# Designs tried in a protein design chat: miniprotein binders against b1l550. Part 130

Target 1, 279 residues: b1l550
Amino acid sequence: MRLPEELLERARDIHSEAPSHRIKLDRVGSFGLKVPVEFKGFLLLAEADVWVSLPEGRRGVDLSRQVEAIYELSNPPKDPFSLCREAAISLLEKLNYADSSGVSIRFDAPLQDGESLKYYGVEISSIASDEIINKIRVEILGMTACPCTAELIRAYKSSEIAATHTQRSLGILEVSTKAEHPDPDKLASIIERAMSSPLRTYTKRPDEGGLVIRSLSNARLAEDVVREMIHLFLEEFGHLPEDTHILAAVRSMESVHMHDIYAERSFSLDEIRKEISSH
Short names: E, the ipSAE of ESMFold2; O, the ipSAE of OpenDDE; V2, 0.75 times the mean of E and O plus 0.25 times the DockQ between their complexes.

## First folded at step 14 (miniprotein)

Design ka8 (at its last look DockQ between E and O 0.93; V2 from the best seeds 0.76)
Fold by OpenDDE base, look of step 14:
Structure ka8 (fold): chain B 279 residues (1-279), chain A 83 residues (1-83)
Amino acid sequence: as target 1 above (279 residues)
Amino acid sequence: SWKKVRIKFTFDPEKREEVYEFLKRLARELREKYGLTTLVYQENGKIRIFVKGDPEAVDKFIEEVLKELEKLGIEYTVEVEEI
């Protein structure tokens, strides 16, 4: 049942009223929208969050207008980077009272693995205020082998390749920059190269054996992985603005413990350069 | 009342980065001065400024931006669109 349109003339606009408490809100919006995106030739259904600021003198946000803004830009489907940026700008333009806006888009990104596919998690964000800040978070699984256990076993039983426990580890790179979003495939590659070995979706028996041997020959602590991620990141993305902020982290799902090992470093490019130059 | 304006600038690529930094600083100063919302960004090789707020304040913002650019002596093309 549709209500009579004449009621709109009589009804108060609740959203435009003054609130009982005059307090500004930083983010008001719709979270968990589903939007189509095109990524590397794949059409994917992504999850999206959209929001704007709300001034102290306005009770509520026009949520329907926010939702309309992102869906207008989602048809036809486009790359998630452009969608994120354009939607953030559109929100700021459409919502008169907002002094800032933001969009986040999340999905599993396909990554070619021989004749099969593996994946990494990605979250792409853009925030529009006085400037645009772009944020990207990449998460991908790899394998680590423990060097400490390997050394103990080597000392006990002399072997060329010492046995050790191996486990899945989640590597994380988060980048916030005033530049364009960095390439997520490159970020995923950095994480994989920082691990003892990558994971494979499909392995033949000889390939599986080789993967394990490589891991054993490249045993790394969680701390080693994070440091290697930072090193590789600086080599690939050292050209980004100095105020670019990075989070590098790893969560190792240890196979000999009931708990995980976690390591991280947060830094700006200018900060880490000063640190390295001081040694 | 609200006025919304998109300003699109085309500069020589060699000077674009310098002008971009200048416009960001200028826009920040003027937004505070006039109580405006502004966004400065680059797209497709152009510098874009979005400004919204009180109509008189928006007009003053545009006038001051153009005046300051003239002082730099840099050649540019400008498109102004009210939305």
Scores: ipSAE 0.746, ipTM 0.922, lowest interface PAE 0.6, mean pLDDT 93
Fold by ESMFold2, look of step 14:
Structure ka8 (fold): chain B 279 residues (1-279), chain A 83 residues (1-83)
Amino acid sequence: as target 1 above (279 residues)
Amino acid sequence: SWKKVRIKFTFDPEKREEVYEFLKRLARELREKYGLTTLVYQENGKIRIFVKGDPEAVDKFIEEVLKELEKLGIEYTVEVEEI
């Protein structure tokens, strides 16, 4: 049923009223929208959140306008970074009362794995206020081999047994910067290279043997994975603005324990470079 | 009432970063002075400013931005679009 448009003349505009409690809100929006994006030749269905700030004197947000803003820009589908940034700017332009806006877009990114595919998780956002701040979080699984157990087996059995437990580990890089979003494939590559070995969608027996041998040769604690992620990040992205903020983390699903190991470090580029140069 | 304006500046590439920092600082100062919402960003090698608020305040913002740029003596082109 569609109601007559003429009723708009008689009904109160609830959203434009003052609220009973004059308290500003930081994020008011529509979360969980489904939008198409084009990522490196793939057409994907992404999940998007859109929001704006709401001043103390305005009761509600024009939520339909927020939704219109991002869907207008998603046809035809475009790369998620352009969509994210453009939608954040459009929200700030369209919603007069807002002094900031934001958009987040989440998707599973395809990644070539030989002649097969694997994937990793991506969440990007753009926040528009007096300038634009871009954030990207990448999560990808890899394999870690425990160096502690490897050393105990070496000491117990001299040269005849090379063994340790291996497990999946989830690596995380999150970057917040005034520059363009870093390439998510490069972030995923940094995480994988920090692990004992990457995971493969498929291996044949000889390749599987090689993978296992490589992982044993690159045994790493969760702490070492985080440190290596940071080292590799600085080599590739040290050119970003000095106030760029990074979180590097790993959650290791230890195969011999009922619980996981977690390690993380957050830092700005300026602070971590000073820390490293002091050694 | 509201006025909303997009401004696009083209500067020589070697001067663009210095001017960008200047415009961000100037826009931040003027937004506080006049109670405006501003966004300064770069796109396709150009500097863009979006400003919204009271029509008279927006007009003064634009006037002061252009005046301060002229003081720098830097060559540029500008497009102003009311939306």
Scores: ipSAE 0.650, ipTM 0.903, lowest interface PAE 1.5, mean pLDDT 91
ESMFold2 (binder alone), look of step 14: mean pLDDT 85; pTM 0.832

Design ka9 (at its last look DockQ between E and O 0.93; V2 from the best seeds 0.75)
Fold by ESMFold2, look of step 14:
Structure ka9 (fold): chain B 279 residues (1-279), chain A 83 residues (1-83)
Amino acid sequence: as target 1 above (279 residues)
Amino acid sequence: EWKKVRIKFTFDPEKREEVLEFLKELARELRKKYGLTTLVYQENGKIRIFVKGDPEAVDKFIEEVLKELEKLGIEYTVEVEEI
């Protein structure tokens, strides 16, 4: 049912009124929208959030304008990074009262895995205010093998055959930068290379044996993985602006524990370079 | 009451990054001075500025931006579009 449009002449414009309490809001928007995107030849249905700032003197946001802005740009489906950035700019242009805007887009990125397919999690955002700040978070599972248990078992019998526990570990890289979003595949690759071994969608027994041997030969603590992620990130992306902020983290689902182990480091490129050069 | 303007600058690629940072800093100063909302960014090899606010303040912003660029002595072209 559609109501008569002439009612707009008689109704109060609630959104343009002053609120009872004049308090600025940082993010007011629509969250959990479904938008089509095109990523590496795949058409994906991504989840998006859109928002703007709301000044103290305005009661509400015209939410339909926000939703229209991103949907207009999503047809035809396009690269999620372009959609994210363009929608953030469009929101700031379209909503006069806003002094900042933001868009986030989340999807599972497909990744080739031999003759099969695997995936990793991606969330990107663009924040437009006095400039554009782009953020990307990549999460991918890998395998870790514990070096401490391996050494203890070796000491038990002075054995040349190492044994230890292995587990899934979730690697996380989050990058906030004034530059374009880093390539998510490269971030995922950094995380996987930092692990004891990548995970496979499936393996046959000879390949599985090789995978396990590789992980034992490359045993790493969660702390080791984080440090290696940072090392590899600096090799690949050290050219980004000095105020680029990075979070590198691992959540290890330790197979011998009832709980996870977590390791994390946040830094700017400027900060980490000074730290490294002091040693 | 509101005026909204897009400004597009074309600079020598070698100088583009230097000018981008200059314009970001200048826009931050002028937005405070005049109570404006501004956004400075790159698009397709060009530097863009979006500015909105009071019509007189927007006009002063544009005038001062062009004046400060002239002081730098860098060659450029400019396109100004009211939206």
Scores: ipSAE 0.654, ipTM 0.903, lowest interface PAE 1.4, mean pLDDT 91
Fold by OpenDDE base, look of step 14:
Structure ka9 (fold): chain B 279 residues (1-279), chain A 83 residues (1-83)
Amino acid sequence: as target 1 above (279 residues)
Amino acid sequence: EWKKVRIKFTFDPEKREEVLEFLKELARELRKKYGLTTLVYQENGKIRIFVKGDPEAVDKFIEEVLKELEKLGIEYTVEVEEI
């Protein structure tokens, strides 16, 4: 049942009223929207968050207008980078009272693995204020082998290839930059190359054996993985602006412990370059 | 009353990065001066400025931006759209 439109003339506009407390809010919006995106030839249903700032003199945000803004841009489906950026700009343009806006889009990105698919998690964001800041977070699983246990077993049994415990590890790269979003496939590749070995969706027996042997021959601590991620990132993305901020992290789901091992480093490109040059 | 304006600039590709940084800085100063919301960004090889606020303040902003660009002596094309 639709209420008569005539009621709008009599009803107070609650959103435009002065609030009881004059306080600015940084983010007000709709979280957990579902929007279609096109990514690498796949049509995906992504989760989206949209928000704007709210000034101290306004009680509420026009939420319907926010939702309308992103869905107008989502038909036909487009790449999530353009959608994120364009939606952030559109929000800032449409909502007069907002001095900032933002959009985040999350989905599982397909990655080819032979004739099968594997995936990585991705969150793409754009924030519009006086300029546009682009953010991307990539998470992908790999395999690590422990070098410490390997060394102990080597010393005990004198084996060329020492047995060790192996586990799945989650690698994380988060990048915030005034430049365009970095290529998520490249970020995922950096994480996989920093691990002892990648994971495979489908393996034949000989391939599985080879994967394990590779992991054992490339045993790495969680700390090693993070450092390698940073090193590889600098090689691939060192051209980004110096004020670009990076988080590199790994969570190792240790197979011999009931808990996980975690390591991280947060840095700007300027900061890390100065650190490396000082050695 | 709100006035909203999109400004599109086309510069020589060799000067675009320099001009972008200049316009970002200039817009940051002017937005504070006039109490405006501004956005400076690059899209499809063009520099774009979005500005919104009090109509008189918006007009002053546009005037000052164009004046300062003229001082740089860089050739450009400009499109101004009120939305």
Scores: ipSAE 0.731, ipTM 0.918, lowest interface PAE 0.6, mean pLDDT 93
ESMFold2 (binder alone), look of step 14: mean pLDDT 81; pTM 0.767

Design kb0 (at its last look DockQ between E and O 0.96; V2 from the best seeds 0.00; counts 0 for: pae E 1.51 > 1.5)
Fold by ESMFold2, look of step 14:
Parts: sequence; structure tokens; C-alpha cells
Structure kb0 (fold): chain B 279 residues (1-279), chain A 83 residues (1-83)
Amino acid sequence: as target 1 above (279 residues)
Amino acid sequence: SWKKVRIEFTFDEENREEVLEFLKRLARELREKYGLTTLVYTENGKIRIFVKGDPEAVDKFIEEVLKELEKRGVKYTVRVEEI
């Protein structure tokens, strides 16, 4: 049923009223939208959040206009970074009362793995206020091999036997910058290279043996993985603005424990350079 | 009553980064002075400023931005588009 449009002349415009409690809201919008994006030739169904700020004097947001803005830009599908940035700008332009806007887009990014695929998690954001701030979070699983157990087994019976427990570890890089979003494939590569070995979608026995040997040859603590992520990030992205903020983290699903371990470091580029230069 | 304007500047490549930072600082100062919402960003090597608010305040913002650029002696072209 569709109601007569002339009722709009009689009904109160609830959204434009002042609220009973005059409190500014930082983010008001539509969360969990499904939007098409194109990433490396793949058409993906991404999840998007869109929002604007709401001043203390306005009761509600024009939600339909927010949703229209991102869908207008998503057809035909385009790369998620362009969609994210363009939508954030469009929201700020379209919603007069807002002093900031934001868009986040999340999807599983495909990676070719021989004749098959693997994937990693991506969430990007663009926030428009006085300038644009871009954020990207990448998460990818890798394999770690514990060096402590490896050393203990080597020392037992004065043996040269290479053995230790291995497990899946989730590596995380999160970057907030005034520059364009870093390439998510490069971030994922940094995380994988910091691990003891990458994961494969499948292997046959000879290939599986190779992965295990690689892992043992690159045994690393979760702390080592985080430090290596930072080192590799600086090599690849040290050119970003000095106030770029990074979080590097590992959550390791330790195969011999009932719980996970976690290691993390957050920093700005100028902060970490000073720290490294002091040594 | 609202006015929304997009200002697009083209500068010589050698000046672009320095002018971008200048315009960001200037826009922040003027937005506070006049109670405006502004966004400064780049697109295809051009600098854009989006400004919205009270029509008279928006007009003053535009005038002051152009005046400060002239004081700086930077060569530029500009396109002003009311949205």
C-alpha cells in the first residue's frame, strides 16, 4: 500500500524538529547495507555502513537519502576504495546539517592460490570532515611455529631433531592516514611474510611437507611476527604522511593451549622512526 | 537557508603540496570564524574545497580564500560551482 503524497503537507516533519534532549550525535546512519563492488576483476557483495554527524538541534537524519547516495554510486559496480571515498564526500554534500560523514566497506578479498583461491578480510573507511581520513584494516591467517618448544626439543638428548607445535595465527594491520588507502594485497603480503609460513587452500603430501619445513625454518614468537610486520610495513609504506597511525597485531590460536595469545603495537610513523633511530 | 559551494583550484605542480596544507589551515580558521562546514581534498591533481552554511558566511569565506591566495602570490585558476 502506498499512502497519498499530499499527506506530507499535513504531517509533522519529525526529523527536522529539535529533540527533547539537545545532544549532538557523532554517527547516525544505515549499517549493514549490501553493495556490489568490483575488486581485481571479482564482483563481490560487500557490507557497507554509511553515516553522518547530527547536530544537537536536529532530531533525526534523512536515512533514505543516505542509502540512495551510496547505491547511486555503486551502480555500475566500482572498486570499493573509490566507492568509499566518493560516498563519504557525497553524504557531506547532500546532508546540509552534517559537519562530518563516513562510509565503511568490508569484504573478503580473493587471492589466487595456484589453481584455487584463498582470501583475507578487508575493512576500509573514509571519514570526511575538514579533510578526508582513510582507514584500512586487513586480517589474514598464517602459520606460526613455536621457537621455544623447538629449542627445548633440540636440547633434549642433545638432538638436532626439528620439532615444535604449529598453529594458525591471525595477523592484523590497521592503517589510518590522510593519504589514499594502502593496497590491501600489499598489507596482506606483509602479514603473510611475517608469519612462519603462509596457509594454502589445499596441499598434497609433498607440498604439505614443504610448508612444515618452511614453518620450522622460520619459527617465530607472536611478538616476533608483530615486529616483523612493522619492519616490513616501514619498508613498503614509510613514505606515507608522518602522522599516519598503524596497529600491528597477532592473535595466535596456540595448538597446545586452551586459549589464544595476543601481541600488539600501535604507533605513528614519526613515533616509530624516532624509536628505531635511537638504537 | 543554506548555500553549498564547491571550489576547484588548479596550481602548478611545484606548489601543489605546499598550497594544499596552506588551504587546509586557512579553511579550518575560516570555518571557525564564520560557523561553516568545510572539506578540503584533492582530486586528479586539483585541490577542491567544499563549503556550506549561511549564504553570507559562505560568500565571505570564498572572498577571503581568494584574497589570501593573491597575497601569497601563487598562480592559479579557479572554478566556483554552487551545488
Scores: ipSAE 0.650, ipTM 0.895, lowest interface PAE 1.5, mean pLDDT 90
Fold by OpenDDE base, look of step 14:
Structure kb0 (fold): chain B 279 residues (1-279), chain A 83 residues (1-83)
Amino acid sequence: as target 1 above (279 residues)
Amino acid sequence: SWKKVRIEFTFDEENREEVLEFLKRLARELREKYGLTTLVYTENGKIRIFVKGDPEAVDKFIEEVLKELEKRGVKYTVRVEEI
């Protein structure tokens, strides 16, 4: 049932009213929208958040207009980087009262693994204020082998390849920059290369054995993984603006403990360069 | 009353980065001065400025941006569109 349009003339515009308390809000919007995106030849259903700022003199945001803005841009489906950026700009243009806007898009990104697929988690964001800040977060699972246990076993029983416990570890790279979004596949590759070995979706028995041997021969602490991630990141993305902010982290789901090991470093490119140059 | 304007600049490639940083700084100063919302960004190799607010303030913003670019002797083409 559609209400008579005549009621709109009589009804108060609640959103445009003055609030009871004149307080500015930083983010007001719709969270958990589903939008189609095109990524590496795949059509994916992604989760999206859209928001704008709300001034102190306005009671509410026009939520329908926000939702309309992102769906107009998502048909036909496009890459999520362009969608985030264009939607953030569109929100700022369409909502007169907003002085800032933002969009976040989340999905599982396909990654080729031989004849099969593996994946990594990705969140792509753009925030428009006086300029555009682009943010990307990549999460991918790998395998780590503990060097400490390996050394103890080596000392106890002489073996060329020392046994040790292995576990899945989640590597995380988050980048915030005024430049374009970094390539998520490159970020995922950095994380995998920083671990003892990658994970595989499909393994034949000889390949599985080789993967484990590689892990044992490349045993790394969670701390080692984070440091290696940072090192590899600087090699690949050192050309980004100096005010670019990075979070590098690892969560190791330890197989001998009931708890996880976590390590992280947050830094700007200018900060980390000064740190390295001082040694 | 609200006025919204998109300004699109086409610059020679050699000076685009320097000009972009200049425009970001200038836009920030002017937005504070006039109480405007501004966005400076690049799209398809062009520099864009979005500005919205009081009509008179928006007009002053545009005038000052163009004046400052002229003072620097920067060669550009400009398109101004009210949206």
Scores: ipSAE 0.726, ipTM 0.908, lowest interface PAE 0.6, mean pLDDT 92
ESMFold2 (binder alone), look of step 14: mean pLDDT 83; pTM 0.814

Design kb1 (at its last look DockQ between E and O 0.98; V2 from the best seeds 0.00; counts 0 for: pae E 1.6 > 1.5)
Fold by ESMFold2, look of step 14:
Structure kb1 (fold): chain B 279 residues (1-279), chain A 83 residues (1-83)
Amino acid sequence: as target 1 above (279 residues)
Amino acid sequence: SWKKVRIEFTFDEENREEVLEFLKRLARELREKYGLTTLVYQENGKIRIFVKGDPEAVDKFIEEVLKELEKRGVKYTVRVEEI
C-alpha cells in the first residue's frame, strides 16, 4: 500500500524544522544494516552503521537518504574498505546540513587453516569531515600458556614433567590513521605470532600434541603478548603517519580462574618511538 | 540555500603528497573563514576537494584555492563539478 504523494505538499516537513532544544548532535544514523561485501574472493554479508552530524538548527536527519547512500554503492558487492570510504564521502555529499559523516562495517574474515577455514573479527570505519580518518579493529583468538605455573611445576618436579595451564586469549589490534586501512590479515598475523600458539579449526592427535608443546615452549603472560604485539606492529607498520593511534590488548580467559585477565596499551607512533628510544 | 562542488586536481606524482597536505591546511583555514564544510581526499591518483555551503562563500573558496595553487607554481589541471 502506498499513500498518495500529494500529501507530501500538505504535511509538515518535521525533519527540516528547528528543534525545541538547539543542541548539535555528533552522530545520528542507521545502525545494524546488512550489506554485501566481497573480501578476498569471499562474498560476505556484513553489518554496517552509517551516520552524519546534525547541526543545532535542524530537528532531524533524512534517514532514508543515509540507507540509500550505502545500498546504492553495495551493488555489485565490492571490497569492504572501498565501500566504507565511498559511503562516508557519499553521505557528506548527500546530506547538505551535515559537517561530518561516518561509516562502520564489520564482518568475520575467513582465514585459511590447513584444509579448512577459521575466522577472525574485523571492524572498519571511515569518518569524513575535513579529511578522511580510517580505523580498523581486528580480533583473533590464540592460545596462551602460563609461564608462572610452568616454572612452579619445574621447580617442584624433575624436568621430566612439563605442565602448565593453557587457555584461549583474545588479541586485539585497533589502528586509527589518515592513511589507508592496514591489511587485516597482517594485523591478525601479528596477534597470532605474539601468542604462545595459534588455534586450529581441528587437528589430528600428533598435530595437537605439537601445538601444545609449542605453547609450552613459548609460554607468555598476557602482558608479554601485548608487548610482543606492539613490537611486531612497529616492525611492519612503523611507516604509517606519526599521529597514527594504536590500541593493543589481550583478554585472556584464564582456565584456572573464574575471571579473565586483561592487558592494554594505547599509543601514537610518535609517542611509542620516544618511549623506546629512552631505554 | 547552498551550493555543492567537487574540485578535482591532477598533479605530477612526485609532489602530490606535499600538495595534498598544503590543500588540507588551506581548506581548513578557508572553511573556518567562510563557514563551509570541506573534505580533501585522494581518488584514483587525483586530489579532490568537496565543498558545500553558501553559494557566494563556495565561489570565494574555489577562487582562493586556485589563486594559492598558482602562487605555489605547481603544474596542474583542474575540473570543477557542481553536484
Scores: ipSAE 0.634, ipTM 0.893, lowest interface PAE 1.6, mean pLDDT 90
Fold by OpenDDE base, look of step 14:
Structure kb1 (fold): chain B 279 residues (1-279), chain A 83 residues (1-83)
Amino acid sequence: as target 1 above (279 residues)
Amino acid sequence: SWKKVRIEFTFDEENREEVLEFLKRLARELREKYGLTTLVYQENGKIRIFVKGDPEAVDKFIEEVLKELEKRGVKYTVRVEEI
């Protein structure tokens, strides 16, 4: 049923009214939209959040305009980095009362693994205020082997390759920068290289054995993984602006415990450079 | 009343980063001075400024930005579009 158009002339614009309490809101928008994106030759259905600020003198945001803004830019499908940035700008331009806007896009990114595919989780964001801040979060699973148990077993049974417990570990890199979004494949690679070994979707028996041996010969604590991630990040992305903020973290799903081990470090590039130079 | 303006600058590559930082700072100062919303960003090798607010304030903003660039002796081409 469509209401008569003549009613629109009589209806109050509720969104433009003054609120009962004059309070500014930081983010008002639509969360959990589904938008198509093109990534590395794949057409993917991503989840998107869009929002703008709301001034103290306005009761509500025009949500339909927000949704329209991102879908206009999503056809034809484009890369998620451009989509985030362009949509954030478009939101700020379209909504007169907004002094800031933001877009976040989440999906599983395909990663080639021989003749098969593995994946990593990615969240790409852009925030427009007085300038654009780009944010990217990458999460990928790897394998870790415990060096402590290995050392105990070595001491007990004098073997060249000591047995130890192995587990899946989730590595996380989050980067916020005024520069362009860092390459998510490079971030994923850094995380995998920081682990004892990568995971594989498809393994032949000889390859599986090789992965385990590699892990055992490269046993790392969760703390080791985080430090290695930071080290590798600085080598690859040390050219980013000094005010770039990074979160490096790992969650190890320990196979001998009922709980996970977690380690993290948050830092700016300026801060970490000063720390390293002091040693 | 609202006025919205896109300003697009084309600068020589050698000074683009310095000019971008200058424009970011200047835009922030003028935004506060005139009560405007501004966005300064780089796209496709060009520097863009989006400004919106009171029409008179927007016009003053544009005038001051151009004046300050002239004082610095920066060579540029500019396109101003009301949207």
Scores: ipSAE 0.714, ipTM 0.909, lowest interface PAE 0.6, mean pLDDT 92
ESMFold2 (binder alone), look of step 14: mean pLDDT 83; pTM 0.817

Design kb2 (at its last look DockQ between E and O 0.94; V2 from the best seeds 0.00; counts 0 for: pae E 1.7 > 1.5)
Fold by OpenDDE base, look of step 14:
Order: C-alpha cells, then sequence, then structure tokens
Structure kb2 (fold): chain B 279 residues (1-279), chain A 83 residues (1-83)
C-alpha cells in the first residue's frame, strides 16, 4: 500500500531538521548492498557499501538517494574500479550537504588455474573529499613450509629433503593511493610468489608431489613471507606516488599449533625507501 | 541556495601532472577561503574540478582559478557546466 503523496506536504522532513546535538558525522550510509560488476569477463554479484559525511546542522542523510546513485551506475554492469570512483563522485555531487563520500566493493576475484579456477578476495574503495583516494585490499591463500622444523629433521636423519610441517597461509596486501587502483591480479601474484608455493584447485598426483617438494625446498617463516611481499611490491609498484600507503601481512594457519602466526608491516613508499637506503 | 559546477580542463600532455598538482593546491586554498566543497580529479585524461556551495562563492572560485591559470601562461581549453 502506497501512502497518499499529499501526506508529504504535511509531514516534517525529519532528515533536514536540526539534530538535538550539533555534531558532524564522518560516514553515514548503506552497507551490504548487492551490485553486479564485470570483472575479467565474469559477471559477479558484489557486496557494496556507500556513504557520505553529514554536517552538524542536519539530522539525517537521504539514504534513498545514495542507493539510487550506485544502482544507476551499475546498469549495465561495469568494472568495479570505475564503479567505485564514479559512484563516489556522484554521491558528492548529488548530496548537497556532504563534503566527502565513499564507496567500497567486495567480491571473490576469479583466477585461472589450468582448466579450473581459483580465487582471491578483493575489496576496492574510492573516497572523494578534496581529492580522490583509491584503496585496494587483496587476500589470497598460499602454502608455507617451516624452515625450523626442516632444519631439525635434517640434523636428525641427514635427509636431502627434510620433512616439515606445511600449512595454509593467508597473504594480505592493502594499498591506498592518489593514483589509480593497482592491478589486483599483480598484487595476488606478488603474494603467491612470496609464499613457499601457491595453492592449486586441481592437481594430478605427479603435480601434487611436485608442489609439495617445491614448498619443502622453499621453506619460509611468516616473517620471510612478509619481507618478500614488500620486496616484490617495490619492484612492481615502486612507480606509485611516495605518499602511497601499504599494509603487507600474512596469517599462517599453523598445522602443529592450535593458533595462527601473524606478521605485518605498515609503511609509506617514502618511509620504506628511506629505511632501505639507510642500510 | 546551492550552486554546483563542473569545470572540465583540457591541457597539453606535457604539463598535465604539474598543472594537476597546482590545481589541487589552489582549490584547497580557495575552498578554505570561501567555505566550499571542491574535488579535483582526472577523468579520461582530462582534469576535472567539481565545486559546490554559495552561488557567489562558487563564482569567485571559478574566477580565481581561471585567473591564476592565466598568470601561469598555461594553455588550456575549459568547459564550465552548472549541474
Amino acid sequence: as target 1 above (279 residues)
Amino acid sequence: SWKKVRIKFTFDEENREEVLEFLKRLARELREKYGLTTLVYTENGKIRIFVKGDPEAVDKFIEEVLKELEKRGVKYTVEVEEI
């Protein structure tokens, strides 16, 4: 049942009223929207968050207008990078009282693995204030082998290829920049190359054996993985602006412990370059 | 009352990055001066400025931006759209 439109003339506009407490809010919006995106030839249903700032003199945000803004841009489906950026700009343009806006889009990105698919998690964001800041977070699973246990077993049995415990490890790269979003496939590749070995969706027996042997021959601590991620990132993305901020992290789901091992480093490109040059 | 304006600049490629940084800085100064919301960004290889606020303040913003570009001798084409 639709209420008569005439009621709108009599009803107070609650959103435009002065609040009881004059306090500015940084983010007000709709979280957990579902929007279609096109990514690498796949049509995906992504989760989206949209928000704007709210000034101290306004009680509420026009949420319907926010939702309308992103869905107008989502038909036809487009790449999530353009969608994030365009939606952030559109929000800032449409909502007069907002001095900032933002959009985040999350989905599982397909990655070809032979005739099968594997995936990585991705969150793409754009924030519009006086300029646009683009953010991307990539998470992908790999395999690590412990070098410490390998060394102990080597010393005990004098084996060329020492047995060791192996486990899944989640690698994380988060990049915030005034430049365009970095290529998520490249970020995923950096994480996989920093691990002892990648994971495979489908393996034949000889391939599985080879994968394990590779992991054993390339045993790495969680700390090693993070450092390698940073090194590889600098090689691939060192051209980004110096004020670009990076988080590199790994969570190792240790197979011999009931808990996980975690390591991280947060840095700007300027900061890390100065650190490396000082050695 | 609100006025919203999109300014679209086309610059020669050789000076685009320098001009972009200049416009970002200038826009920041002017937004503080006039109490405006501004956004400086690139789209399809062109520089864009979005500005909104009091109509008189918006007009002053546009005037000052164009004046400062002229002082620098930057060659550009500009389109101004009220939205």
Scores: ipSAE 0.735, ipTM 0.914, lowest interface PAE 0.6, mean pLDDT 92
Fold by ESMFold2, look of step 14:
Structure kb2 (fold): chain B 279 residues (1-279), chain A 83 residues (1-83)
Amino acid sequence: as target 1 above (279 residues)
Amino acid sequence: SWKKVRIKFTFDEENREEVLEFLKRLARELREKYGLTTLVYTENGKIRIFVKGDPEAVDKFIEEVLKELEKRGVKYTVEVEEI
């Protein structure tokens, strides 16, 4: 059933009224939308959030216009970075009262793994106000091998046993910048290279043995993984604007414990350069 | 009453970064002066400015931006698109 359009003449426009409490809101929008994106030849169903700011003098947001903005741009499907940025700009253009807008898009990115595929998590956003700020978060699993236990076992029985506990560790890089989004594959690669070993979708016994030997040869504390991620990030992306903000973190599901180990460092590029130069 | 405009600039590649930063600073000053919403960004290597607000204020914004570019002696072409 469709209600008569004539009712619009008699009904109040609730959204355009002033609110009872004149308080500005930073983010008002629609969260959890499903949108198609094209990423490196794959057509993916991504999850998107869209929002705008709401001034103190306006009671509500035109939510349908927000949803229409991103869906209009998603046909035909395009790369998620273009969609994210274009939708943020479109929201600011379409909603007169907003002084800022934002879009987040999240999906699992396919990654070649030998003759098979694996994946890593990606969340991107673009926030438009006086300029565009882009953010990307990448999460990928790897393997870590504990160097402390390895050293203790080496000392046992005159180093007759080469072993330590290994576990899945989740590596995280998050970058907020005024420049274009960093390439997610490069961020994922940085995280994997910082680990003791990558994970594989599929292995046979000789390959599995090699993977374990690699991890033992690259034993690292969670703290070391975070430091290595930062080192590798600076090599690859040190050219980004000085006020670019980075978070590097590891959550390790330690196989010998009932709980996880977590390590994290956040910094801006200008901050970390000063820190390094002081040593 | 609202006016919405996209301003599209083409500049010499040699000057682009310097001009972008100048326009960002100028747009911030003018948005506060006139109570406007502005966005300065790049698209396909070209500088774009979106501005919205009171029609008279938007017109003044456009006029001042172009005048300041002329004062700096920056060679440019411009397209003004009302939305």
Scores: ipSAE 0.605, ipTM 0.881, lowest interface PAE 1.7, mean pLDDT 90
ESMFold2 (binder alone), look of step 14: mean pLDDT 82; pTM 0.800

